# VH-VL binders against Small ribosomal subunit protein mS42, part 8

Target 1, 220 residues: Small ribosomal subunit protein mS42, of Schizosaccharomyces pombe (o74379)
Amino acid sequence: MSFQQRFARALDVGYKNFLSKDAVRNIFAYDNHLRGLVQKECKIHQTPYRVPSDLMVQSASDPARANLFNYSSQLVNHDFFFSGLISPERPSADADLGAINLKPGIDASFGSFGELKSQMVDVGNSVFGDGWLWLVYSPEKSLFSLLCTYNASNAFLWGTGFPKFRTNAIVPLLCVNLWQYAYLDDYGLNGKKMYITKWWDMINWTVVNNRFQATRIESL
Below, E stands for the ipSAE of ESMFold2; O stands for the ipSAE of OpenDDE; V2 stands for 0.75 times the mean of E and O plus 0.25 times the DockQ between their complexes.

## First folded at step 4 (VH-VL)

Design e13 (framework fv_ebrasodebart; at its last look DockQ between E and O 0.04; V2 from the best seeds 0.00; counts 0 for: pae O 11.1 > 2, placed apart)
Fold by ESMFold2, look of step 4:
Structure e13 (fold): chain C 220 residues (1-220), chain A 123 residues (1-123), chain B 108 residues (1-108)
Amino acid sequence: as target 1 above (220 residues)
Amino acid sequence: QIQLVQSGAEVKKPGASVKVSCKASGYTFTSYGISWVRQAPGQGLEWMGWISAYNGNTNYAQKLQGRVTMTTDTSTSTAYMELRSLRSDDTAVYYCARGLSYYDFWSGYMDVWGQGTLVTVSS
Amino acid sequence: QAVLTQPPSVSVSPGQTASITCSGDKLGDKYAYWYQQKPGQSPVLVMYQDSKRPSGIPERFSASNSGNTATLTISGTQAMDEADYYCQAWDSSDAHVVFGGGTKLTVL
């Protein structure tokens, strides 16, 4: 299934109390535009078209293919962001069970989910320019932390390469899109803090917990 | 309870194709990948390939490249394996098995297996 | 591509410790996995990530992986442990799975 097919319900009705359907459609139109740019860059560099995650990794260390990296990384980030949201199609109490399983680690790393929320809102609102805010896990340190990345950069490749040694890398679990195109339609230029606050209520903690459990099995 | 239920046994002639289905239940289908493994009578296990149910990304065993196609249908939580240009040494029990995925990256193990599908290739 | 070598059979007396080896070049740099298969049944995962035990697998099953050798160990072996055992490695650089040839464990 295409990216738009996997999120057809969100394109139809939006995310109640978070993003209108028109805002969602505009983000997905930009995503589709980026997919066209990826194909163009693949032709320019004689790189066979692959899924965005593969193209991101292949281009990460090559300055000549910086555009391919930026476009493919943004596509990966979009997918990671939307797949981490409570789906309008499948609302579930399982999201709360994920938070219960994560609570010991979140408490150890941040003090509480309440403090995590406060930090994500405050740090996210303080980001000057466009970028992404991430919740990440370090298997080596057995702790969660926050990471900001700017522009199209991502937490998959932040400072450690990708893939990494079994226990000594950070692994992203959750992100929020802080690019202006994500929040401008519904929240305006001055509404970034409210956008992040509303986003918090849409986190699918079952997805976050599933990603967390995967980091404890094999290196990524 | 987590289950993978496969389609029934098939008898095929050399040169034909076979498509085996694997219906998943009891878990979030798109958070896992599906491996296909076959076992010829009295022989060991042979990995055929893997598909991500998240985005359809595939990796096939090099020996089978060009003859195998793996797909998923997320609306029915079903994985499919099609093997083309069958020959007598393709006679085997074909298993599907799931593995935990992070995004479209597979965890490297197969924790739940289907019951197997016998495919017999004979003239 | 890679080859994992297992002994074709291992015999133990009930109550004794069984040890099944799996040899491959630099296998300790990869994760090893172990599957049990009883006659007429599908394989069952018994150890993963070198030494971790899935829920429902008895504590008498343990495993290790270092150097070129992974080892499945069954302490206090019971008649019900009689089965074929396969090791499996995952090579993330090639995105490929390889199985060992299998070991028939007999409990006499």
Scores: ipSAE 0.033, ipTM 0.587, lowest interface PAE 6.4, mean pLDDT 85
Fold by OpenDDE, look of step 4:
Structure e13 (fold): chain C 220 residues (1-220), chain A 123 residues (1-123), chain B 108 residues (1-108)
Amino acid sequence: as target 1 above (220 residues)
Amino acid sequence: QIQLVQSGAEVKKPGASVKVSCKASGYTFTSYGISWVRQAPGQGLEWMGWISAYNGNTNYAQKLQGRVTMTTDTSTSTAYMELRSLRSDDTAVYYCARGLSYYDFWSGYMDVWGQGTLVTVSS
Amino acid sequence: QAVLTQPPSVSVSPGQTASITCSGDKLGDKYAYWYQQKPGQSPVLVMYQDSKRPSGIPERFSASNSGNTATLTISGTQAMDEADYYCQAWDSSDAHVVFGGGTKLTVL
């Protein structure tokens, strides 16, 4: 199932035990709002409309296009976030095959998946303000690490950029949205920790594995 | 055929409330929003606000804040606009229009309009 | 509060080109929309996103938006084009919609 299909479906059913359909709809509304803002900024700057990823890269180093960058980057982050989730209904057909390929590196980097979870929950919960928490891989170091970005910034530009602009720096594998709008509807102001905890159960580790393996294959 | 059908004309006293309905058909109701626009006799168009049919989010004109409430019923594909504390200057034809779409990035244009509902406020 | 200003009336002879302006602060940075309203009828969208025509709108209708002014242009104006025309924009910051005061187009 494509990201678009999953997102569309989530509008109707939500993510079971994670985000209600109302929460998803709210996020989606914001996403659409951002898309509108991107179009407006494109007009202002006389930039042809492109996919958010291209616009993000194009505007990243231009202070005059800061809004375009922020809006497009946030869209990219949204896409990456939701693409990393299992099906909203958690059907058996979409069940993860496991994270067997990640295990050696995760163990080496964090000690265990349990420890990784604990650290992501704790680090995410400790983040003050809006941002994103990422699991990233360093091909050079052969290690996994956590990266926190604030506001609409992302791990793609931090490291190599998008896969098409790879420089063998860090590779984003997954992220969790730490913006308040992402969890307030279902979890409230004090529910950030629980939100991240529930998010962990929604991770599509097959997608994460694929992202990881893609990096390794290219390095061979 | 895509259409919006509004409720009939209303006559109200000052201080009363009016609730106008707008039934949508021919499209996926929850994929769009509804804007409300009124027009006093011989005057121009005045935007009142809009509501998302898929998440219920609303935006009201500042002038009407506190007096207007917009709602939707997804089961009947119907939008409602309630205006309270009516005054004589609220006499107008009230229009509903399809103005938001999650497919067009929340464009503010209104491509389908209802036939209008005359609301007369008189003592 | 954003304000859009239109001339109250424009008159043209049949076959001439009519131009209706809509002015607002930095209107060119926003998308402009245009509506046609005939007496006793609901408004009809005739232009969206500055210069795009909805299906069914004649090609003689065109529009532009730059600077502080959006312009609706009707080439080869016909008697049937006599109507009130409203420009419209929306503010992305607060999602509020604003209409111009409307222009009565008379075809002499």
Scores: ipSAE 0.000, ipTM 0.520, lowest interface PAE 11.1, mean pLDDT 87
ESMFold2 (binder alone), look of step 4: mean pLDDT 89; pTM 0.929

Design e14 (framework fv_ebrasodebart; at its last look DockQ between E and O 0.02; V2 from the best seeds 0.00; counts 0 for: pae E 16.6 > 2, placed apart)
Fold by OpenDDE, look of step 4:
Structure e14 (fold): chain C 220 residues (1-220), chain A 123 residues (1-123), chain B 108 residues (1-108)
Amino acid sequence: as target 1 above (220 residues)
Amino acid sequence: QIQLVQSGAEVKKPGASVKVSCKASGYTFTDYGISWVRQAPGQGLEWMGWISAYNGNTNYAQKLQGRVTMTTDTSTSTAYMELRSLRSDDTAVYYCARGYTYYDFWSGYFDVWGQGTLVTVSS
Amino acid sequence: QAVLTQPPSVSVSPGQTASITCSGDKLGDKSAYWYQQKPGQSPVLVMYQDSKRPSGIPERFSASNSGNTATLTISGTQAMDEADYYCQAWDSSTDHVVFGGGTKLTVL
């Protein structure tokens, strides 16, 4: 599903208790801008236009294609971020912490979901500059951890590949956008902590669990 | 017409509880939140707390923690504010107010106000 | 908790410009909102997000923010503008709402 298809409804209604429709529209506009930039870079580098994930991988570690990488990576991050959220039409903003399969690992790694939340909020709030905060899983270690990436960098390449290029080193499960444009519209300059706090309630833990399970299946 | 209609005046004794209602109409109740603001005679506005009609989340002023409970009934589009252990300094006009946006987190201002409910606490 | 400070009273002659200030820590990074309250009436939102007017509010009402001070300005003040005015902010860190102490505007 394309970003436009995925978030079409959100453009009209926003994410209640998290992002207003205006904020979503602003992010969407930025996303579209990035798409345009990706296309421009593709032309510059005589690279056929591909899905952002492919372009991200192809342009990784190439200084000459740094812009292509950044733009495509940011698109991937956007998609991953929003796809991890509950539906805008959800009747309540209650976090689904019923991901039973995640609990043992989360407890072992962080002590509890509450502690995980607290750490993500605190760490996210402490991040200076633009970036992303990730919850990642290490199949080898059977542990969850937090990873912070700056600018358009992501945890996929940190784990040596996008899901289709999995090395099972690090698997991203969720992320929160820490770029200022993500929260300024609704929360203001001093609203980052609240933004992350509200984001937590909007996490689709079913999606997170599915991502986790997928990793486990591959390890079997 | 968008409006908030509050329940009538109350007279209570110290130590008692009061529950004020605020019925919303003219808009989708669950899209907005409700704040309660009180005003003692001749005094300024004091924010009491906030409740989301969307998810029921609440946030109360620190000074009222433990004494105030805010609730909503989505079936009747009504918000309630209960204040317990009343004392004389709780005498005030109590207002319910709607956030401007249908996002509780961004109810930073109030665009619709109830008519107010006078609560008098006297021995 | 954040505190918003307003002058207790402001007086202005009809037709003149009234200015009501609201000062608070870190108000520069927050939106200020303004309410008008006449005796025996509920507050009415007159300005939001620093400088926006709700529908029905006269253009003579304006607001600005400079540093940690928000200012409500009423140009060409009329007798009907005599009221109490409250500034208000939302603290995004605590999700608390804070009101100023209010300013009584008298039109002489």
Scores: ipSAE 0.000, ipTM 0.500, lowest interface PAE 14.1, mean pLDDT 87
Fold by ESMFold2, look of step 4:
Structure e14 (fold): chain C 220 residues (1-220), chain A 123 residues (1-123), chain B 108 residues (1-108)
Amino acid sequence: as target 1 above (220 residues)
Amino acid sequence: QIQLVQSGAEVKKPGASVKVSCKASGYTFTDYGISWVRQAPGQGLEWMGWISAYNGNTNYAQKLQGRVTMTTDTSTSTAYMELRSLRSDDTAVYYCARGYTYYDFWSGYFDVWGQGTLVTVSS
Amino acid sequence: QAVLTQPPSVSVSPGQTASITCSGDKLGDKSAYWYQQKPGQSPVLVMYQDSKRPSGIPERFSASNSGNTATLTISGTQAMDEADYYCQAWDSSTDHVVFGGGTKLTVL
């Protein structure tokens, strides 16, 4: 199923109290534009066209293909961001059972979900420029933490030797898109804090918990 | 529509190998892992192993270590499971199943299953 | 590897509530998952993340997980619910997937 087919409900009605349907459609139009740029970069560099995650990994260590990395990494980040949101048709109460399972680890790392929210809103609003804010988990430390990445950078390749070597540095669990195109239409330049605050209410903690449980498959 | 379509039934003699394919469609193949699960006649589900379509990493059930190889071909969105040194007690229906994983981690459950491939091992 | 124990069978009359248990050491600290397998068919995910229901699964299916026991509950049981049911968890110490032995639900 294409990226747009997976999110057809959101394209039709948006995310109530978070993103209008027109804002969602504009973000997905940009996503389609990036897919075209990836195809063009593959032609320029004679790189076989593959899924964005493969292209991201293959181009990460090649400065000559920096555009291919940036475009493919941003596509990966878009998918991760939207896949972590509550469906517009699903009640929020049913979507938040993962928060119950995550509570001991979140409490140990941040003190509470309330403190996590406060830190994500404050840190995210303080980011100067375009980028991403991530919730990540360190298997070595058994702790959650926040990570900022700038521009098209991401947490998937942070401090790793992928695909050549697996590491246990960090694993991403959740992100919020802090690029202006994500919030400018509905919130304006001065509305970034409100955008992040409204985003918090849309987190599908079941998805976050699934991502967390999957960290136990990762090699130590 | 998300689908996993497996290769057809196989009849093998003891000591042979079998390679079952699992072609995925309707989703981004590298966002998920593929597990292989088998079911002997009249018995329950037995997990065989898992492969990440993101990076090719595998984890095999202890019982099958040394006899099983799982691979993927991301260009065709296809996963493969090869079981070697077949015995009569390897007679089973072999399923591929998609597990939620986003890049390098795994959710631990299987939301879409293939139709199954009957492998019969008899002399 | 961890072990998940299910009763081999459960019988229920049509319209009554069926309850299928899955026992494992500290299972409530993990996520539990449930699959339905009708005769001659592939397994189908019916509950995930302890109590979440996938799209297309009837509301009469519910589940819980606490302590050492996860429970799948089918209210208003119908003849089409007759199937084998498997619980499943993930063993974080070995990174292996574990299935329960299965429970045959009979609707008399």
Scores: ipSAE 0.000, ipTM 0.422, lowest interface PAE 16.6, mean pLDDT 83
ESMFold2 (binder alone), look of step 4: mean pLDDT 89; pTM 0.923

Design s1b (from s1a with heavy chain S31R; framework fv_solitomab_arm2; at its last look DockQ between E and O 0.03; V2 from the best seeds 0.00; counts 0 for: pae O 15.4 > 2, placed apart)
Fold by ESMFold2, look of step 4:
Structure s1b (fold): chain C 220 residues (1-220), chain A 123 residues (1-123), chain B 106 residues (1-106)
Amino acid sequence: as target 1 above (220 residues)
Amino acid sequence: DVQLVQSGAEVKKPGASVKVSCKASGYTFTRYYMHWVRQAPGQGLEWIGYINPSRGSTNYADSVKGRFTITTDKSTSTAYMELSSLRSEDTATYYCARGPRYYDFWSGYFDYWGQGTTVTVSS
Amino acid sequence: DIVLTQSPATLSLSPGERATLSCRASQSVSYMNWYQQKPGKAPKRWIYDASNRATGVPARFSGSGSGTDYSLTINSLEAEDAATYYCQQYSSYPLTFGGGTKVEIK
């Protein structure tokens, strides 16, 4: 099912108190444009078309296909971002159940969910340029932490030798889109702090917890 | 000078419809959200919904969905609110109010209001 | 929906007295505004973001509060201040207003 079909309700009504339907439609129009660019890049490089996550991995170490990586990585990041939000049609009460399960690890890593919120808002607002802010888990340290990535870079390939100086494996659990196209329509250039603050209330902590528990099963 | 000038009072029977106009002047009409608010006699204020005149997108309070339609005409800088299947409890003064600029959607208040249009529904 | 409860419903005071109008929200809000409405007239912008006076609002008006508890204070009441004052939250849709506090001059 297409990206737009999976989020048809959000395109219809937006995300209450976070993104108007106009802002959501603009982000999805950009996503659709990127999908066209991916198809063109596959044709240029005689690369068989595949889903964006496959293209991202295949092009990550190939400087000649940097455009294909950038476009496919943004598509993967969009999916991760929107999939982590509370659905416009579903109650937020189930989202809070995942936060209860995460509390011991979040407390150990940040002190509290309140401190995590403060750090995400402060760190995200201080990012210069376009990029992404991530909540990640480090199996080596057994701790959660924050990670910033710039432009189309992502946390999915972190510690896999891309970038080659970041060799420690991490598990991405949550991200927020800090590109101006994500917040400009509703919040303006000076509204990034408010955008991140409003985003915090839309996190589906059950999704975050499911992502975390899946990695713990693999590590056992 | 920013002004919002609304159409005149209406007297209607139950089951009829009404369309109230709000003509804006003194600013760029498409850069600001337009909201509608009503006030029943002796009662407080109730938010109805908004329109983004640039994109034509609307949103309505859940309590009033289905009978209210908000539209605009960019060429005349005019917003409209249409209410169908009128009931006696729809008797109220209806206000248009200028909301924030489109990129300031979450800012905090309505800075200019129309003079109000009284709609009376009586058999 | 966020319910705003204003108290008192009516406040009758003499000129020069201090008036305090209360607005309590059913849950924490980030954006609280106040409007002044005189009989037969549209509401007017008065206080925005809890404490900022709109243009032309006299310095005797002040707003304060955070979270669930907000207030509007008139330090030295004047005859022209007789009106109904509504609080309004803009933190969550649907936008909601308080029931109003009618200020009367004895």
Scores: ipSAE 0.006, ipTM 0.539, lowest interface PAE 11.1, mean pLDDT 86
Fold by OpenDDE, look of step 4:
Formats: sequence, structure tokens, C-alpha cells
Structure s1b (fold): chain C 220 residues (1-220), chain A 123 residues (1-123), chain B 106 residues (1-106)
Amino acid sequence: as target 1 above (220 residues)
Amino acid sequence: DVQLVQSGAEVKKPGASVKVSCKASGYTFTRYYMHWVRQAPGQGLEWIGYINPSRGSTNYADSVKGRFTITTDKSTSTAYMELSSLRSEDTATYYCARGPRYYDFWSGYFDYWGQGTTVTVSS
Amino acid sequence: DIVLTQSPATLSLSPGERATLSCRASQSVSYMNWYQQKPGKAPKRWIYDASNRATGVPARFSGSGSGTDYSLTINSLEAEDAATYYCQQYSSYPLTFGGGTKVEIK
């Protein structure tokens, strides 16, 4: 499903109790703008247009293609963020913690889902500047952890062991957008904490679980 | 009937401050965004900001950031805009306009407008 | 910022003629609106979401468009239609207006 297809309904109605339609529209407009910028950069660098994920990888660690990297990476992050959300029409409900397969690892890593929520809210709120907060899984350690990336950087490049970052392979499971444009419309400058709190209730744990399971299969 | 009634005309010197009011009636004040739009004499319309009365969240155009402050009084269903550090280019008629509902399913537009408040900045 | 360019700046026509007002966006937009403003008065919502007439707007008015190109059409001009018409996008902040088209009736 295309990004546009996923957001078609959200553009009309927003995410109830999370993001207004105006906020969603603003984010979507920004996404489209980024796509245009990617196209522009591709022309500048005589690179055929490809999916943002490919362009991100190709432009990574190339100072001459820094703009292409940032724009494409941000698009990847946007897609990952929104694809992890439940339906926009969902009424205010408790978080769906149906991902039973995540429980042992989450408990081991954070103590409980409640603690994970608390930490994500607190850590996210404490982040200064624009960026993303990720829940990631380490197959090697069999543990979950939080990762903060700044600006358009993401956890995908972190996990693949970019030559410059010899980090253990990690698998991104979910993320929250900490850029101001993501929450300013609805929550204001001091509303980041509430934004993240409401975001938690919008997480599609089925999607998260699928991402987790896919990693385990690959590690076998 | 929905009505937005604004305060009267103001004349100020450069560097001064002025506070314009917009009293809303005929609807639930906290359910709709309140926007402000200005129009310089003989010019077009310029969006300058909004407030969510329910949450108090605001957003401003770059042209007025740091100088203009939008607030609300829920008890009186009144929106305010304080204009500080006034410049000659701030001379305009200022309109409050009701925007979309917070988390509503409706389209984004300004359906009701105040009558406008003329602010003149002159030496 | 999304820039909206309206054309023509001024349109002078006779009663009964057809008027077409253009609004071009610097990038693709959604939720284009049109407002009518008469001298000394506040703007009024006229067309919303590109093609919907606001309450009280005569049937001779119509809106169309998508992406970057939008238009407002008056099928048969009447004297009362003399006004300035502004397009406005509500797809991205900051919200922006076009420069307006002044419609004059000869």
C-alpha cells in the first residue's frame, strides 16, 4: 500500500485523539514537498529516481548527496512512522498490547509495557531538537532498547552496520516523529509530552509484532 | 447564529503594543480553531496565526513570530491578539476567522469572519 | 511556503458574460477555497474544497481544479458579483492566499 493510500482517510478525518486533519494534511504536504525535493536532487546528481529507501542507502555517507540523503531518509521515516499506526477512526481506547510475542523481551528490557511507555514519553520529551525516537530490537542480545536519532537520520542505517558505525545489528520496530511540525499544530511548543502520550495509544502492535517476527525468522 | 465581534480601531506609534479582541458567540468556542488574518490597505489577505482554544496551542506566520501573541479566554469566549513591537508595515485591518473544528471531519476553511479591526501604525 | 498566483489581477466584463478566475499553486495542494470580498467588508466564504458552493452562493458560481490548478467561474455575471475574489489553500501551514482577482462589471 502506498503512503498516499494509507493516509487517504487520515487526510479527511485525522487521527482521532491524536492528530487533527489539519496536522495530518500539513505533514502530508511536507511529505509531498520532500518527494519533489528528492526528484530535484536526483536530476542534479543524474541519478534515476528510485524508491526513497534505495536512494537513502545510495546517498548515505556522501557529502555531495547530503540533501538527497536527508530528504529520502525523512520519507522513509515518515512511512515507517505512519505505517505503524492504527486506523484514524479508532475511538479513544487503551493501547492494543496484543503483541504477546513481544512481552517476554519487553519485560526483560523495560520491566513492562507500562514502563516502556513511560520511558518513551520521558525520553522523547527530553530530546532537544528535531529527530526520531525508536524502539529497536537486538537479535544478538535478545533485548529491546530505545534509540534516538536526530534530524532525518534513522535506525535502519544503524542496524545495517554502515562502515562508519560499527554497531550491532538492530531492527527498528516502531518510531515516533519528534520534529516540531509533527505536533505543533495540535499540541503547541510545550505539547511534546502529550503528543507522545497520545501517539502511544495509536500504535498498531500487530504491525510491530510482525516486524519483530520477521527479524527472528531471519536470525534463524 | 454564529457571530464574531471585534474591538474598535487602534492608532499606535512604532514600537508600541496593542491588543485586539474577538468575541465569539453562537457556537461552542473551544471546539473550533480561531484564526487571524490581516489585510494591508489596498492589499491582499495574509494569514498570521491561529489558536486552538481547547488546548491553547498556537501557530504563527514567520512574519509575526515573536511579536504577536494569540490567546483566549474560555470564560468569555473571546480570542485576543497582542501585537507588540509594532511596525509601519503592520498597518492593516485584522480579522478573526473561525476555522475548522478540532479533530472534526469537516473541511478546512474560514466560515465566519469578524468585522475587522483597523490598526494604524504611524509616527 | 505555498505560493498562490491568481490571474488576471483585474477582470472587467459586462453583465451576462462568463468570467473565469485562475489560481495556480507553486505545488500540489488540497482543500482550495475561494472568498469573496467587497470594499470595506470582511471576506466571505464562497467556494470550499475546490468545487463546493457555500450557503447562499448563487448557482452561477462554480469551482473546479486539482493539484496546482484551480478556477472559479461565473457563468453569467451580475452587477452584484463585483468584488475581489481570493483563493486560499488549507493543505499546509502557513496558510496562504492568492493575490486576488478584482471583478468589475461594466
Scores: ipSAE 0.000, ipTM 0.502, lowest interface PAE 15.4, mean pLDDT 88
ESMFold2 (binder alone), look of step 4: mean pLDDT 92; pTM 0.938

